# Miniprotein binders against p81326, part 67

Target 1, 226 residues: p81326
Amino acid sequence: MLHFGGFIMEINHISKILEKEREEYIRNKVEEYLKQGFSKDDAVNKANQSWRTYIGHRIQDVIYNLLKKFLKDSGLKVTTDKALNNRNLPEELDKVKRLIAINYGEYLFLPDADVIVYKVENNDIKIIAIISVKNSFRERRFETTYWKLKLKESPVTSHIKVFLATPDKDNEISYKCPNGKPKKMRIILEYELDGIYFLKEDFEETEKAKHFGKIVEDIIEISKKL

## First folded at step 8 (miniprotein)

Design V2d
Fold by ESMFold2-Fast, scan of step 8:
Structure V2d (fold): chain B 226 residues (1-226), chain A 83 residues (1-83)
Amino acid sequence: as target 1 above (226 residues)
Amino acid sequence: SEEEKKIEELLYKALKLLFEAYELAEKGDYEEAIKKLEEAVKLLEEALKIAKELGNEELIKKVEELLKEVKELIEEIKEKLEE
């Protein structure tokens, strides 16, 4: 079967999956907090806060698994910053880590690289892209932009594409000028990053702001040029 | 229709199991991944039965394609277990 034309790759189905998961999660968490003796209002507030934490990890995991599945046949490999932080790294992943780590004097830090796409060619590793996954922008507004700017400063990392993937449920960056008012965050993120991929249908599409369903095609195309 | 909603619910549950299986396989928990995928197969076979009863050719094809993909993944993971 064609993986890209398959049912699980359709964004409307991914959005529907996450929405049903949210409804079930909130319902179960409200019940759980009520059993712990919290008031109805407190239970609802705590359930919503718990969902914000949960969905961040869940979206990252979904994106990682989808990219790993659909990039495999194109000779591309996918890993995570969590995997790179393991104490005993395989040689290949140790090389990946060294190729994206940023030097701050006595310290080496990894960028905000929730998902990392790379290839092995002629026994050398080439980093294609890093993807930052954000479900909310309330406290982490320009973190991804900072890492993009740092990566551009080195000839070793300047070619690496930096993408943002987000459901943007609160419409924080979905439109440049909603109701005629410029959204600084959307404008800056689109300007500085190599792409924004939305896990939703309703957003203002541009050359750099696209539906998540386009990310596999874009990554494969970029990899052919490297 | 009510039957189409039932198919969507079954597909949603199967996809959740599929994603959980990918996470387990990535961690090397192949036995548990296979169990999740086998449960997904049962849900998809139920969805296929309903789709065939409805005579919805598009849904039948989509469910069959997903079912084949899940079964192929089970075989791939089983081969890794035998290595």
Scores: ipSAE 0.000, ipTM 0.178, lowest interface PAE 13.6, mean pLDDT 78
Fold by OpenDDE base, second read of step 10:
Structure V2d (fold): chain B 226 residues (1-226), chain A 83 residues (1-83)
Amino acid sequence: as target 1 above (226 residues)
Amino acid sequence: SEEEKKIEELLYKALKLLFEAYELAEKGDYEEAIKKLEEAVKLLEEALKIAKELGNEELIKKVEELLKEVKELIEEIKEKLEE
């Protein structure tokens, strides 16, 4: 058992750590937007939107770095959708990009793929998993589910596992049926996705809903079957 | 207890530095990453001291594990600097 170091377990604190920066960040952004000529209300709203984007990227970066580190010894490689947005890609990444593309007839589009895990064997690339990282769900509740379903429609991509990683700070999907009331989002996401990984301790654990600390082991196991 | 709160505060600060160090190391800023990790070690050592004084075995174990990982990370980054 690769003793996934205490650090993966401590990832639970990442959201709390980042949230402590929120007040200062918001204040600075509000001031910036006021200087740009926005009203106070608009400035506050824009600052809050900026914060959501900012914190989301930071969480994604942490997850990317962790996965990259812990999957390295298994021979697995990790990239991001951001890396794939370049016009001039190395051959390997160009292949990765093509292997996750979704067919819309005349067009190919990429799914939202915050983190992409793949392996290279005999010069062939196999995509193992896509991890979507979400700090909060708000308006984009089933976006990851949509991409999972689209990936299933092609024999080229149907094998790709789609995981969601989230701190779920607002407890939107932490429990299936809190107080006897079903949480539609949790139930659907767990049903449609290959796994949900929580960056927190306070959640309802199931076969598909696990602590983030399990994701490395799960990915490695999947990779051996591909 | 007040001491437990102090440990939590120290752990929080250390973890913050650890995350920052990872980000720096990924960018190739190894020297600055090491500095942050060394500071994290100091904070964790202080936390460990308090935990031992309290006799809280759970906290002792947690802090010791974190210390080990941070120290290992420092060595890993140092090796990269020598390459």
Scores: ipSAE 0.198, ipTM 0.619, lowest interface PAE 2.7, mean pLDDT 89

Design V2e
Fold by ESMFold2-Fast, scan of step 8:
Structure V2e (fold): chain B 226 residues (1-226), chain A 83 residues (1-83)
Amino acid sequence: as target 1 above (226 residues)
Amino acid sequence: SEEEKKIEELLYKALELLFEALELAEKGDYEEAIKKLEEAVKLLEEALKIAKELGNEELIKKVEELLKEVKELIEEIKEKLEE
């Protein structure tokens, strides 16, 4: 299913699975830490810290698989920065890596590109978008904006869209002050990036800040203009 | 508008039923899955009627696409029942 309902339906299904997974994970980790001799409060705190690390990787994997499935019939391909760091890289992925690498004089670095969307036309590769997945904004909150600014410096990479995808469960960038004004972090991220896609329902949509369910349609439209 | 909010409510209820149907289908409860999907179709047809009355082309397209997917899923599950 490539339509609006199929994509959103699968997101909703996975969201429920992740909630159940969280409850079981935290219960098991609390029990584990208690057996190691930690106090109840310390065990709970350590379990929550462990979950935050685990869910970050889990959400990235989920987003990769969803985009791979739902972009396939539009002729679009999806890969990850982990795949691009493999020693024995297939020719196609080696080309993808070279097209998103940022030049620092004698060195080439890969941006924080958790998920990469590209297309192949007549053996030519065009990068459409890179997606940074953030579960929290406690650390490295502006790393994605830094990579966006670096990509803009080169004619090879300046067309690449840079998106942020986040559940933002702690309301760090979807929060509204009592006066309705967004926080400084939200203002900066929305200004610098090409889009923010929220894996949550309750937030104020803008031209750039949207429900994650809109990402497939947006990427397909961008691809058609390239 | 108030009508647009009603459409959103109908869409979210239909999506909830779709999710329940997918869980039932995973378990092999195809008859119950079809029942949930048929309920979703009714809600989506109501949403489509309201969207057409409003003349909102974006909402009409979204509801039509979801209706098509739900109906295709019903047919797919029915085929599994016949096998």
Scores: ipSAE 0.000, ipTM 0.099, lowest interface PAE 19.9, mean pLDDT 76
Fold by OpenDDE base, second read of step 10:
Structure V2e (fold): chain B 226 residues (1-226), chain A 83 residues (1-83)
Amino acid sequence: as target 1 above (226 residues)
Amino acid sequence: SEEEKKIEELLYKALELLFEALELAEKGDYEEAIKKLEEAVKLLEEALKIAKELGNEELIKKVEELLKEVKELIEEIKEKLEE
């Protein structure tokens, strides 16, 4: 049993840890935008938007590093969409990039793929999963579902599991029917995606909605079936 | 209690250092990663001391588990540094 238990469980605190930096970050960004000639209100709004982007990247980086570490012993590899944006890619990553591409007729585009898990077997690359990392759902609520549906349309990509990892800080998708009212976003995301993994304890657990601590085991299991 | 808050604070600082260490290790900066983790160990040891003084078995277990994992991570990174 991979003793992943303690550290993975503590990931629940990542949002709180990162939020400690928020005040200073916002202050500095506001000052920066004021110097650029923005109004106070505009500067604050821009700073808040910048923070959302920044904290999202930080959470993504943590998740990437964790997955990379915990999947390594299983022979699984991890990369990111950022790594795939390079002009000169190693052959392996170039293949990964091509294997996740979505066909739009004359064009191929990559899905949003914050974390990509793949294996190399007999010099062939198999994409196992794409993990989308979202801190909040204020914007682009169904973007991950869109990409999942697009990936399903091709026999080349239809096998790729798409997971969402989120602390769900605003409790937008933590429960299906809080107070008897259906949360449309939770229901749709859970239905369309292969899994939702929460970086928190306070959520409604289902077969597809689990604590982030289960993602490693789930990915390994999927990898064995491919 | 104030002591429980102190433990929580120490745990959060230790976790922050752990996340930083993982990022450093990913970049190949193993020496600095180890330094961060060693600092995390110190914070966790302090937290453990307080937890034991409080007699909080749940916190003791939690901190001990984290200590074990951080120490294991240090050894893993050290092995990479020797590679």
Scores: ipSAE 0.276, ipTM 0.684, lowest interface PAE 2.1, mean pLDDT 89

Design V2f
Fold by ESMFold2-Fast, scan of step 8:
Structure V2f (fold): chain B 226 residues (1-226), chain A 83 residues (1-83)
Amino acid sequence: as target 1 above (226 residues)
Amino acid sequence: SEEEKKIEELLYKALKLLFEALKLAEKGDYEEAIKKLEEAVKLLEEALKIAKELGNEELIKKVEELLKEVKELIEEIKEKLEE
């Protein structure tokens, strides 16, 4: 398990590690596609497409492992949407799933919950936070805010904090527009969500928009109030 | 310096092995995970030796911290195997 303080590269340097990883990944994938008989241009294009899928899962895995390691000593547990979608769930995870599910009449759906933080007291489960991990925003810009608004409608789920974690490499929500105003996407995400945590050094910091390094202490403080 | 570049290269390689080991451990492939972590330990010990020769106290401390975390993870995984 990763320990945030044990990372020789601070979280604001994770982009350097990922960029090196990108170079190696693309080089290896280009070689694989060339061996399959693709042209050089096609091999490069396919390698870049493969990287985009890989990096999304990679960032989610890093965040999951950091939170799991760092929150362990505070009595907090961490799981993922992938774990909750397992057909045969342990009793504890089945309870977690039921406590975050959104009711649509006859149907129950899970929110966009890449990483879930909860605590167990006397076999009762209390959900602390849901973290949505976004490498880019594209067509799924407001998916996280939609789920936050749905969770707020129920007294069972209204206490659950919904956070966004992102490297925001394309500066889609880190910086202001040329006219000095925050981008519309940043305004909406910050207003509706409980927090935005950046895996980068340079961004417009606010009460809700913080460096990822602050997420652990924030989650611990929230858990003490629940 | 050349020594600082060498340390950075060793640290990068060690971090890659650590990430690979974490993925293997999640799959339950504990023996392979331990092998990757032991490789990471060797790279980190080499980095620590160079950092000490340079007298860079901040770098020494960071490498020692990471080395401790990796060794603790090896012990945790070994305990699961010995059960």
Scores: ipSAE 0.000, ipTM 0.129, lowest interface PAE 16.1, mean pLDDT 76
Fold by OpenDDE base, second read of step 10:
Structure V2f (fold): chain B 226 residues (1-226), chain A 83 residues (1-83)
Amino acid sequence: as target 1 above (226 residues)
Amino acid sequence: SEEEKKIEELLYKALKLLFEALKLAEKGDYEEAIKKLEEAVKLLEEALKIAKELGNEELIKKVEELLKEVKELIEEIKEKLEE
């Protein structure tokens, strides 16, 4: 049993750790934007937007590194959409990029794929899963579901599992029916996606909604069936 | 309690270092990763000391588990450095 339990469980604190940096980050960015000639209100708004982007990238980096580490022994590889945006890709990554592309007729576009898990078997690449990492759902609430549905439309990509990893800081999708009121976003995301993994303890657990600690095991199991 | 808050603070600092170390190790900067992890160990050891003084068995167990994992990670990275 890969004793991943303690560290993965502590991922719950990543949001809290990062939030401690928020005040200083915002202050510095506000000052930067003021120097650029923005009004105080505009500077604050821009700083807050910058923070949302920044913290999202930080969480993504943590998740990427964890998955890469814990999946390595299983022979699984991990990359990111950022790595795939290079003009000169190694052959392996070029293949990965092509295998996740969505057909729009005259054009191929990549889904939002913060983390991509794949295996190499007999020189063939099989994409196992795409993990979307979201800190909050204020913007683009169903973007991940859109990509899942688009991937499902092609026999080339229909097997790819799409997971959402989130601390759900604002408790937007932690519960299906808090206080008897259905949370549309939780219900739809859980229905359309292959899994939701929470970087927190306070959530409604279901077959598809689990703690992030389960994602490694789930991915490994999926990889064995492909 | 103030002591519990101190433990929490130490844990957060240690975890921050751990995440940074993982990123460094991914980039092949193993030496710097090890340094950060060694610093994390020191913070966790301090947290463990406080937890033991408080007699909080839950915190003791948590910190001991983290210490074990960080130390194992150090050894894993050291092995890569020798490769």
Scores: ipSAE 0.232, ipTM 0.640, lowest interface PAE 2.5, mean pLDDT 89

Design V2g
Fold by OpenDDE base, second read of step 10:
Structure V2g (fold): chain B 226 residues (1-226), chain A 83 residues (1-83)
Amino acid sequence: as target 1 above (226 residues)
Amino acid sequence: SEEEKKIEELLYKAFKLLFEALELAEKGDYEEAIKKLEEAVKLLEEALKIAKELGNEELIKKVEELLKEVKELIEEIKEKLEE
């Protein structure tokens, strides 16, 4: 087993790495939007929004790649919601897609599932965990919680663990009660989710709030119980 | 210290290359991934040298572990390239 323990622990640097690219990225995007006829203010706003999307995808990709690699030896498989958004899915992924679907009566919808961990045993697929990757919580604070609660409502999906992975750059959920003031978002997310995994060192550790380096071990352990 | 800052800079650059290499490897660009990792090894070796000169045992251990992991990753990717 390739012990990438050190590498996983150093994932904290990803945010710093990406942030160094921000200035250049923003400049280039601003220029692009100006050429498209947007005002300077609009161009800056659009560039910032583009950056948020871009950095989110980059972090998600890194997490996906790491999990895929580290879970491989355990016989666990990893996919993404993006991979499931195909009209022509292999049978295995089609089954995965169906097994994470949420029932809304006449309609089935997928939860936000940035990373999906599953196993294949005796030709049956078991979904183990969904990992939501969030760089910031500005717009969709409780979206992951909503999906967790919805998944719990069905015996088909109630066993699926839902994890949040975040660098929490703005320290929105790093501490429960900084300066004696409760952080509502941290408290609710920790309560409702199966775990929060931080891509940073500066956070309040609890049973459910851990460093990202622990996620592989936790997933493997969960998989053994299913 | 200035030396510690240099180590941090080297580690940062090495991690950047490592993340890029992982992305390349996932895309099947194994040769380019290996090149980036080999460059990362050089940076980490330089960091290790400085850490040893400083006598910082914690940094030495950290960098040695990273070096081991990166080298193992290179070998894994090489195996995939030969397949």
Scores: ipSAE 0.332, ipTM 0.709, lowest interface PAE 1.5, mean pLDDT 90
Fold by ESMFold2-Fast, scan of step 8:
Structure V2g (fold): chain B 226 residues (1-226), chain A 83 residues (1-83)
Amino acid sequence: as target 1 above (226 residues)
Amino acid sequence: SEEEKKIEELLYKAFKLLFEALELAEKGDYEEAIKKLEEAVKLLEEALKIAKELGNEELIKKVEELLKEVKELIEEIKEKLEE
C-alpha cells in the first residue's frame, strides 16, 4: 500500500483526533462516576485521571504502529516493553530484552521503554533507540532522563538513543523561554536526552526538538552509523 | 469564524476515518477500509465547498491535495481486493 506513508506522516492531525476523543471520553466517564455516587467535582477529577491513563496507552499504540510500518522497509524492527515482559518470549525478543536490561546487583530491570527500535544482522542484534511516550509531565517528568543516565553507564547500552515523544498539549515543554522566562523542564530534557519529538505543530524547534514526522528519518540515519 | 470551525470539524472527522481505514487495510479488511475512505471523501468535499466560499486559497489547495490522495488510496485498496 504505497500511499499509507502520506497520511500517517500527518501525525499532528492524529493528535487533533485524540483531542476530540478526549471530550467524548470525559463526558461519558463523568456520567459513569456520577452513577456510582461521586460528587460532580470528584467525577470530573476521576474522569480526567482515567483519560490520562487511556490516552497514554492509545498514543503508545499509535506510535508503535506508525514506527513498525515506516521502519519495516529499512530493515528495522520495533517492539514494546509490554511485549518484552511476556513469559513465553521468542529468542529474538529475549536477546533484545537482555541488551537493554539494566543491572542492579542481583536484579535486572527494563528501562521505561514504551517503544524499542532494533535491527538484526545475521545473529547480531543492535538496539537503535528507546522511545518514551509522555502525554503529561506532572507526575513522572524526569523518568526518561533517569533511564538515559543509567543506560550511559554501561558500554553495552551507552550507544542507545533515548527519545521522548509527546503531544504536550499543555505547553509544558514546547518552548525553552516563553515570555523570556526559562522553562527548566524543557531545558533539562533537551540537554539530557537524544531528542524530543512533538505530536503537535506549535513548538520551538531545535537540533534535538523536532516534529514527530522526523523520527523515522532520524532513526534510519542513526541505524546506518551502527 | 463559524465557517472555519466547521471546516476544522470536517477535517478532524475525515482524518479520524483515514486513520481507521489505514488500520483496517493493514489488517486486510479492505472492504471496510474503502467504506471509511469514501465517507472521508464526502467530508472533504463538504470542507472544500466551504473553503471555496471563504476564498481561503491555502485551505482549498490543502483539501484538494488530500482529496486526490484519498481517492488514489481507494483505487489502490480496490486493486488489492481484486487480487
Scores: ipSAE 0.000, ipTM 0.152, lowest interface PAE 13.9, mean pLDDT 76

Design V2h
Fold by ESMFold2-Fast, scan of step 8:
Structure V2h (fold): chain B 226 residues (1-226), chain A 83 residues (1-83)
Amino acid sequence: as target 1 above (226 residues)
Amino acid sequence: SEEEKKIEELLYKALKLLFEALELAEKGDYEEAIKKLEEAVKLLEEALKIAKELGNEELIKKVEELLKEVKLLIEEIKEKLEE
């Protein structure tokens, strides 16, 4: 529906929409906890903990819906690892699941594939990209990197691009240290992954570290080479 | 300024309506999607008037581009309704 300029404009303000949603969510949760008899400090702490869980799912849903909308006209399809874990899979999604699953002897596991982009040609499925969505880097900071390395080992999956999408609100990988050196986490993630897409305006930009607004065009260009 | 804060609030409300409309359109609820987008247009037109009064060229361009895209989206959804 919208051309790429519209996509860029939408994501340029996504952090403002999420921040206003945060303010309302926290206000309401603090009120709820106060009514339950918690102290003001405990109510605020619990509300912030609740928000951290909520926002993780919210950002993932927003990214899924944006990519689904803006890739549709290019013949590209979008799904999620949650959809692939459904017990009643359509044939097409069952094929997608098999093409990204990693073998560990008797067991098959899905990578950290919050959002999956693929195309269908002549009833064959080609996986284009996997996008891992991280709203913080407190835990499992290198999980996406681990899955990238595992996918690279197989000729079936080695072509799949692995991207990280993040608002990086705590500035954990957005900026250089005072000495001009990038943070260790940023260096490792940028080196191992195919790209980092920021859901924020201000960050140190490189050929692999871009504004989220670039992701649609990048994915379309990658798909043309497959 | 206070006026810039008002523009930000209007833009926030308009973008929220735009995202709600996109979700409705994906579900096939085209009539409700159009209503949400028409409300977004009104908010953006108010934001544009304030931006012009402030003489902020970057903000004027941003609001004008968003307004154009919302109006184009309304037109596209109306075409789908007639299929």
Scores: ipSAE 0.000, ipTM 0.153, lowest interface PAE 15.6, mean pLDDT 76
Fold by OpenDDE base, second read of step 10:
Structure V2h (fold): chain B 226 residues (1-226), chain A 83 residues (1-83)
Amino acid sequence: as target 1 above (226 residues)
Amino acid sequence: SEEEKKIEELLYKALKLLFEALELAEKGDYEEAIKKLEEAVKLLEEALKIAKELGNEELIKKVEELLKEVKLLIEEIKEKLEE
């Protein structure tokens, strides 16, 4: 029994740990952009945007690594959209890529799929879940919901669970109705998605909104039903 | 307290190393992963010492649990390195 408990719980600190690097990162990027000829204000803005992208990728990488490790013993495999962007894919990943594609008539496009969990059974690939990782919801608030809805429209992809993993640093979706005021984003995301997993302790827990520590068990359970 | 802040700092440093080690292990760099984890163990042991000196049972338990997990991870990676 992989003693998952303590380390997964410590994931709550990932945002805080990464944020300690922010000042140095911003300073270095500002200097870089100044050297490129940007104004001070532009350099600061660009540096902040770069940081948002950077920290998002770092959180995604951690989540990917954790899921890959903890799902391995269950026979489940994990990949990323980044891995699928290669021209020359192994057969297995090429199949994964095709099985998550969304039909737009003349075109097939991939959903945002930071982490993809799948199984191989009798040489057939079954996609189990897509996990979207978001540090903040300032931009593209309902993007994950859009992809979930699009995946539901096809019998090929309708079974795929879509999860959101977030530290919710700005407390945008941690509570449904703080101070008696409904948080539209939390309510919609929880309604439309298959689950929200928080990399923090301070949130309103529901059937669909859980601590990230539960995601492994939930995925394994789903995989058994497919 | 200052001591509690020091423990927190040590824990964050150790966790950082742990996450980095996982990334390295995923890339197959097991030797460097082990080095980072061994450094994390040292930091956690220092944190544990301070926690014991403070008599903070909650922190003691937390640090001991982390130590156990890091040590287990080291052994897991060592096994992979031998393969």
Scores: ipSAE 0.275, ipTM 0.677, lowest interface PAE 2.1, mean pLDDT 89

Design V2i
Fold by OpenDDE base, second read of step 10:
Structure V2i (fold): chain B 226 residues (1-226), chain A 83 residues (1-83)
Amino acid sequence: as target 1 above (226 residues)
Amino acid sequence: SEEEKKIEELLYKALKLLFEALELAEKGDYEEAIKKLEEAVKLLEEALKIAKELGNEELIKKVEELLKEVKELIELIKEKLEE
C-alpha cells in the first residue's frame, strides 16, 4: 500500500502554490478584457472573478486525481459532474448520473457534484459519496447543504454521503466559535453535511470536521457498510 | 531565514510538479509524468541538502518523506508503462 501520507498532508500548500500564479493570471486576463473594450475597473473585476473560477477548478482537479488514485485499490470508482454532462455516456456513467438525480416533479436535476465516488458490485452501481470542492464561501454559502437535504428526501439518494472539501482560505468555517462568536456557516455546514475536510492545518477538528487526509479512509469505511 | 525560504520555494516547486505529474498520469501521459517527477526529485534533493546544512530535523524529515513518496510514485508509473 503506497503510503502517500506525506503527500496528502502537503495538499495544505495547494492554495499557496496556485496563488503564486495569480498575479500573472490576473495581468493576462486584465489585458484580455481591456482588448475586448472593458474599462480598467471592469477588467480587473472580471479578471478576479475568472481567477476564482480557475483556481476552484484546479483545486477540484487535484482532489479528483488524488481520490481516484487512492480509492482505486479499494475497488472504488470516481467521476465528476463534468464527465456526466456528455450526451453520449457509457452505460456505467449514465447509471451514475441517474442515481444522483434529484426529483423536482416534472424534472430531474443533478446536484452540484464536483467529485462522485461509487462502487460497482454485481453489475449494480452504488453511489457512496459526493464531494463538493469550494475554495471560498463568498458565494453560495449553503449550496452544498441544500443538495444534501434534497438528496435525503429520496430513498434512492438518502444514503449518499455529502462531503465538503475546502482550503477555507479566508477562515470562514475553520472555527466554530472564534473569539467567542459563533460562526453560523461552520455550525450549519457541519450539522447538515456528513463531513468537512480541510486542506489546511489551522482549523477546529471535530468528529465531522477533519483534515483532508482522512477522507479516503472515511469513504472506504462507508463503502463497506453499503 | 533565507535558507528556510529557499527550502520552502523548492518544496512548492516540487509539489507543483507532483500535481502536474498526477494529472498527466491520469491522462495516460506516463512518460511526461515521470519527467516531471524526476525534476521534482532533483528539487527535493536540493532542499534536503539545505535542510541538512541548517540542521533542521523537522524539515529533513519532511523532505525525506516527500522524496520517498515521489520515488515510489515514479516506480508505480513505470510499472504502468510496462503494462
Scores: ipSAE 0.250, ipTM 0.659, lowest interface PAE 2.0, mean pLDDT 89
Fold by ESMFold2-Fast, scan of step 8:
Structure V2i (fold): chain B 226 residues (1-226), chain A 83 residues (1-83)
Amino acid sequence: as target 1 above (226 residues)
Amino acid sequence: SEEEKKIEELLYKALKLLFEALELAEKGDYEEAIKKLEEAVKLLEEALKIAKELGNEELIKKVEELLKEVKELIELIKEKLEE
């Protein structure tokens, strides 16, 4: 769908910037590792490993800032799991932390929620959604699914929507049945999660698998029902 | 009709300017992107006027939707320029 409005254009702009940043980052890291005496193959492998760590933090920050900007006028607030792990929490964030925590007997743990959307009404906090950001599915591919299933176990957290946001550059979950062969990972993630939002144009769209540009609209709609 | 062909030509030109503006914005050339989009707005306003005179509700809606998107895009790019 052609929506050239601010949010979709900003997503496309950011994707192009990240691609250029990747090329420059890899080139610089390869040179650095070669200077340290690593072989060309080892330098390339180490540079790619370094990029995977770097981009994970970079894209989470980008998504956080985009959601904060575009949800502001809807009365919705955005935070991160990193913010909730600070030693000195404001009262509001402390309440958010308690409302999203999962019980393991004597222990309470936060899900690995990169971005958290909530609202404040009459001094009550309602958690709307958590968004997990994945740049690659090579490791911990079902971690988001695990947290979704755990959140569903408690009446306190069962209403919280769990979304996955991903550029999926390797086309690991972009299509359900490419070339007639079912993609188990895409099928399971779509089935178990409340939505998958792609930071790319080329993917199979369904009611639950959408372009990232739709996430603001969906979150606002969900918040009105809570 | 002749008038419907003119509307389609204006829409085509506006879409071309829109895609050129998106490419310029991706390169960080925000001022030129805004100029392209403002030119697209003028073409779309002309198309809207003709569509209204024809009473073609489908074309009116299509042009209005594009016009809204282009204006929103201009505001977003202006925000980027102010950074």
Scores: ipSAE 0.000, ipTM 0.122, lowest interface PAE 16.2, mean pLDDT 76

